# Designs tried in a protein design chat: VH-VL binders against Uncharacterized protein B0403.3. Part 7

Target 1, 247 residues: Uncharacterized protein B0403.3, of Caenorhabditis elegans (q11077)
Amino acid sequence: RRHFGDEYRINTPACDIVCEGQWKSEFHANFHKIYDTEYFEIPLDTAIVKNRANLKMFCSSTIQKYSCLRNECKIQRTPWSAEKHICVGHFDNFDRNINCLSLTDKYVQRECSNVCNSIKIEISQAEIDRMAEMDFSRQEKSEFVEQNKHCNVIACYQLCHEYIISKVCIDSAVAARSVVKSYYDSYLEREYTELNKDDQDELYSSFCRRVTPGQDENEFTANMTRYNNLTLDRMKNDIRSVFSILD

## First folded at step 24 (VH-VL; from z3 with light chain S31T)

Design i6
Fold by ESMFold2, last read:
Structure i6 (fold): chain C 247 residues (1-247), chain A 121 residues (1-121), chain B 107 residues (1-107)
Amino acid sequence: as target 1 above (247 residues)
Amino acid sequence: EVQLVESGGGLVQPGGSLRLSCAASGFTFSSYWMNWVRQAPGKGLEWVSYISSTGEYIYYADSVKGRFTISRDNAKNSLSLQMNSLRDEDTAVYYCAREGSWGEPDYFDYWGQGTTVTVSS
Amino acid sequence: DIQMTQSPSSVSASVGDRVTITCRASQGIRTWLAWYQQKPGKAPKFLIYAASSLQSGVPSRFSGSGSGTDFTLTISSLQPEDFATYYCQQTNSFPWTFGGGTKVEIK
């Protein structure tokens, strides 16, 4: 509705942008990192898992962001996000396992990063044939390839982090691996949901479906189980090798 | 219940050949990396070889490289060790061993009963 | 290859005794070490991973410790079923190697 006598300014920042901006400013103040260029969701960022104090600082400001969205912007429901997963949905699990996550972080940032940024990622001939049958545009082929690469990297970091938890942690490794698995599973579910929302779920590769909870690796390209088993086997071999070489 | 049953052991002359088999049951065989570990009479354990879940990645101890061949048949839930050019130091009980799931890699969580290989004149 | 040296090679003990077995690696292996129990005529049984973490179903009288090159397995109160040979295994670098074993015998 318009006010008789004046017009409201329409160039003020949207409410959610203000809440987000405040949160990013607090991230910079607390961790001396620029959120947009120096924070990464894959793998779990060192700033968050360095120690319990850092986890609590990050989550305190994150809770304030979601309070701002709820109370000031009247936004009650938000989509999944990495910071919401960690701080709102699963804080107790991260806090309980922070010592293990902290101990393993150096291996994740060095050895896991080395292998997971260097893995060879291929599209199966069966999927190449399927893309041709479905008459994929050049853009759709590019998006399929890039999404598949993203899923492979996520799966690699999950497997690599689980591997090193088993070898390093003094506490129950089962609980710590569950925290890591839950994070990357939820991330992959979000990736699928974004494609499905745009009616583009055929761009979600067979391997992506294999590693995403509740998805069928054979949905769009049949008989992919052996190919995906070989991909996972190669990934596991590469992970074991990087730790054995570094001895 | 996880079960691993080795077979194919026996007496063989030096320079001879022998094939060991391991029948697996009670778990998804194709999801696990498999190993052979041997134990000479009165001695300790010696790792021999592993094979990855799909069979694509294989490694051997230096003492057996070039003479032993590990293989698996995931359709039949079987692991094999072809042993050629056998020597008297290959005399041992040979165990089929399952690596722990990816959450506990590099440990051998289940072992078979073993099969005895004796290399002598 | 990383050589694993166990000591002692044999120990004679009575039920109720505390038994300590040592394992030394030829170079640092962090805490990447497992322990196994083997009874006569039987296959080894997995006990401990990551130097100190007990496998499910292993009695709490078993404990492990150590890091770097020096590791111990301790049985706090020896039971009749614990008379066996114990092996350590390094999992730090390939190839995996085992210690020579420590036989725990009834005195």
Scores: ipSAE 0.493, ipTM 0.766, lowest interface PAE 2.7, mean pLDDT 88
Fold by OpenDDE, fold request of step 26:
Structure i6 (fold): chain C 247 residues (1-247), chain A 121 residues (1-121), chain B 107 residues (1-107)
Amino acid sequence: as target 1 above (247 residues)
Amino acid sequence: EVQLVESGGGLVQPGGSLRLSCAASGFTFSSYWMNWVRQAPGKGLEWVSYISSTGEYIYYADSVKGRFTISRDNAKNSLSLQMNSLRDEDTAVYYCAREGSWGEPDYFDYWGQGTTVTVSS
Amino acid sequence: DIQMTQSPSSVSASVGDRVTITCRASQGIRTWLAWYQQKPGKAPKFLIYAASSLQSGVPSRFSGSGSGTDFTLTISSLQPEDFATYYCQQTNSFPWTFGGGTKVEIK
């Protein structure tokens, strides 16, 4: 379930660490899980989408965390985070759609995980050639591949989650799909933003850069779009297949 | 506005061939899986074939497998159906139908007006 | 393949009437069913998915219900523009299959 390591963590000041520590302690007390090792942001964790009470409990502690940051640490702005997105930015949306999220969670945790953990993730030859042209080191290539994999897995969960919502959540499907789409889109955007260097955009996979139709500026970009679409097609195909054989 | 316009229908003898086309507009064609669905005169709907956004994944109904070939040209926003070895039972109105995009429901949200194929001696 | 059976094949009704159309699948398809409306000489149009009552662009008089093998489309108060043929489609397994259709005719 955890598709990224500690290397993606952001360093925080001392006061932030205190607020964070309290938050994690409260999380453990409430959910009997260790946040750093037993909670997963992708996909949405069962602990918080299990029911409305869990969502509220999670968000209560989250609000307290950000209150701590604001009032005690005098930090007015914080970067995007999953918990901030859910509890501070979009609590009402999640709350209104909690039944759907709860209902679909078992499929997300099982079928979607099966698909997304086994999805074939490749780097296009064009990007391989580009890395060679840019004299990527072994480390840089490894990072590129890992980042690309990470982005693809998140996208896979997004598509799968949206798909099962559309299939299972009758009247709330549109709204619930919007909620999860926004969450995963924001997550991917954050991942890219944290890694991206303005003057070296091509150091990152076209998939992570969210190269999509309409962004074609040259043949290379067009090729990347096609390749990314092929990956998305693969995801859709595998997702459809796994659900077609459900009991 | 989403538009799908079929063409290429006509009268053909059994064993003959025909190529249908569907022109798409009003949406990002390359992001959608496309389908052909047909309707025999006075009958219900029958799914015929689908093709993925990139054309990598294709599926046919058993009734047309080996005889029909679905293809697409994303640069031209065009969907095609090459029909060979046509039979009387292939007589129908053929509709181009769009599926939802990635992550969206897999029903047909938009249909063309259809093009008529008549197989007769 | 999954067979979809609709009933009745046709129904005569008057404006204001309650109309119920049923669709039965040969095997369980969960709630993965779509309904379409087709007017004479026109292409089918997507109506609702599953047991939805809140589909965008669809009048509230249309509602779907059911799960497993038995599904129902209900028009609570038939309007003049509702005279058409309705089709169900299972989206559980390929190949996609449709019901035989139900023609709603004016009495």
Scores: ipSAE 0.896, ipTM 0.951, lowest interface PAE 0.5, mean pLDDT 92
Fold by OpenDDE, look of step 24:
Structure i6 (fold): chain C 247 residues (1-247), chain A 121 residues (1-121), chain B 107 residues (1-107)
Amino acid sequence: as target 1 above (247 residues)
Amino acid sequence: EVQLVESGGGLVQPGGSLRLSCAASGFTFSSYWMNWVRQAPGKGLEWVSYISSTGEYIYYADSVKGRFTISRDNAKNSLSLQMNSLRDEDTAVYYCAREGSWGEPDYFDYWGQGTTVTVSS
Amino acid sequence: DIQMTQSPSSVSASVGDRVTITCRASQGIRTWLAWYQQKPGKAPKFLIYAASSLQSGVPSRFSGSGSGTDFTLTISSLQPEDFATYYCQQTNSFPWTFGGGTKVEIK
């Protein structure tokens, strides 16, 4: 499933593609990096939040993209995206906390990515039983597993980012954590919304619901709190272990 | 309001056993890692043990390893420390201390009032 | 294990004085250090993590500084309620270890 979806195509499909292409090209030119919608550490990307100048550069290009969409493509509404969240929705918050966010640079890419891409992800027996009871197809089971995996990875990144902010920031840890938390909350809310639009709410795992604001982990599977807490404990333990041996 | 209340302290002979308890209230106990920290009379603070929110992860100081057992009951909002083979050097005030939740730093943000353990012949 | 050396062990001061407490780690611990305040007959209370005040209600006269191995807690203007023993704690690696404490007494 595509997690960072394309812009809504209200007019000519080619127009929004052109706007997106120009934005990606400019990103590459500025940061010598390919913008990948599949990596999850954007709010603390080592290039974007390196300093205030980089953040402004990133957001200038982003604003240009959305100007293109509005003025050239006549698209007024666009779905949530990481760059939209940062630059259009919450630029001031990121800018005010850039001194803190920039301190995480040496930790996030090397440590958080390693930890969160190697975590053990399991489906509870209760959920396996539920899928069987509901006569899930192979495809539905696969989608359930994949979505659960995605939520686990996102949650891990969130915890890791909040942890390192708390560890390294001196004067704005609380505010910076709030900014990062808001990003991930919005990310997960979007994920759920998209899934719900497809009338596939039953494919949303207990853990996904646990970490998604406004959702209840017990809506479909009862008494999953301990299991999900165990997952979070594992994440915290792994994160702590990695940071304990840093240079 | 976050509250931690220790109990179970008392006088015990060397080689004896004692079980300490900590009652938690005012927060979601099952979402926090918990610690025991002790303080000998007129001395500083010494970390003793921690337990994760689910009990999956446990760690002990070398001074108590093999003799003490930390446990928790999340349904009862309770933390426990079983102390066996007690020694004179185990004499101290024992505190239960809450660690930050997931994503928070590794400091102890709330402490109980402590319970006194005296090991003496 | 990481040893934490705290100095001085005691300091006599008057209300309004600037008080400085030092904590030294046997190895680098970045900025991963917590400070606690303990009044006589009471439990320790969390004060500051690193150089930031994360505990609500902590007066601005308390400040932390340092990185690596050397850390400092500063009370800019000592108040009557500040007479207590202060402890540092490294949160770099297990086992967690504390400094020996610094007792701030009335001169």
Scores: ipSAE 0.882, ipTM 0.943, lowest interface PAE 0.5, mean pLDDT 91
Fold by ESMFold2, fold request of step 26:
Structure i6 (fold): chain C 247 residues (1-247), chain A 121 residues (1-121), chain B 107 residues (1-107)
Amino acid sequence: as target 1 above (247 residues)
Amino acid sequence: EVQLVESGGGLVQPGGSLRLSCAASGFTFSSYWMNWVRQAPGKGLEWVSYISSTGEYIYYADSVKGRFTISRDNAKNSLSLQMNSLRDEDTAVYYCAREGSWGEPDYFDYWGQGTTVTVSS
Amino acid sequence: DIQMTQSPSSVSASVGDRVTITCRASQGIRTWLAWYQQKPGKAPKFLIYAASSLQSGVPSRFSGSGSGTDFTLTISSLQPEDFATYYCQQTNSFPWTFGGGTKVEIK
């Protein structure tokens, strides 16, 4: 759950707090959930994909928030956010595929959550050696480990959701998988961009790069392809196993 | 563009051994899980075994466990099936089949032409 | 293991006919069923997944339906290239198992 605003772009902090507060209040009124503690960006939240009415209600409120930021706060550009991706950038794709997303949601919240919260997450020995060679501080090592864990969890949910779409959706499984892939790809791109802006690319693990569009898994540490393939094989094996339970 | 070509089939006596090979081209072999599926004469299809892209996850049908060994060589883009202690019921056309990659549907989207194994006294 | 039973074992039909093939699972498999087409002397070709979803490039005259234990493949207007054997496969539980096949023959 790592949602950060760009405080340095905000000329009127009280104004943007009001816009955000109204949006969170509408979320509570509409979904009977407290946004700050009961909404999750990973995996895609049930409140958004439960049905078409919920998607439209969430996105109507979200469009209002971004109109508030632009018109009342004069904030012309905002960084990528999960709700903006869904409601501003890709609404048509989510709407067209809402039936499939709704059908698969129970499996994502239950089976995918079970496997993805239990996956074994490791740092390769090659990367451990590289961090020592680059003289990483204790804090840098900790951030590298946590970022790698985050990427592993995101990749697991993406693969698991795409898997179940292929098993249960009736018509355009390819289109629905593309909607899910686009969401998680964009999320990972935002994670990379935040590190890149601060010249902290070295904190983005080989696996993170493997699962982030346009990144090279071998950028910092060579010959990582087999290690990352093994990680992905383990995820596929664990995902397939969780769905093979008889009852 | 994807091609799978099996070889190594032939006539063998019960209790004998054969090694089947599957040459892969037109795709990144090391990113795909691979399967063997067989078809007895005049019969339907039977799944035999799979191997993960790195070779670390392997599963066999009960009918072949302990007798067959699946392996792969990603440097040579080849899949293999070592068949030992062959029996009459192992007589079949053996197909090499590609499964979808990570996050893709798990169906057999490409198949080789098959190689025939005949176990006869 | 889940047994898959196809019926009929063969169908004799003419070009333009509607053909229906059935597949029954020995226990519930949800919609987790695939269909394959195999022409004489050729390898099987993937046709339908998730009981009813057509693979890219499959003609719209093919359709699938069913859930639980009973499934059908329908060819709405048989073409000369459709004379083949059709197999169902459950993808619910390992080992994945196939039906015995249904041969669609020229009448």
Scores: ipSAE 0.693, ipTM 0.850, lowest interface PAE 1.5, mean pLDDT 89

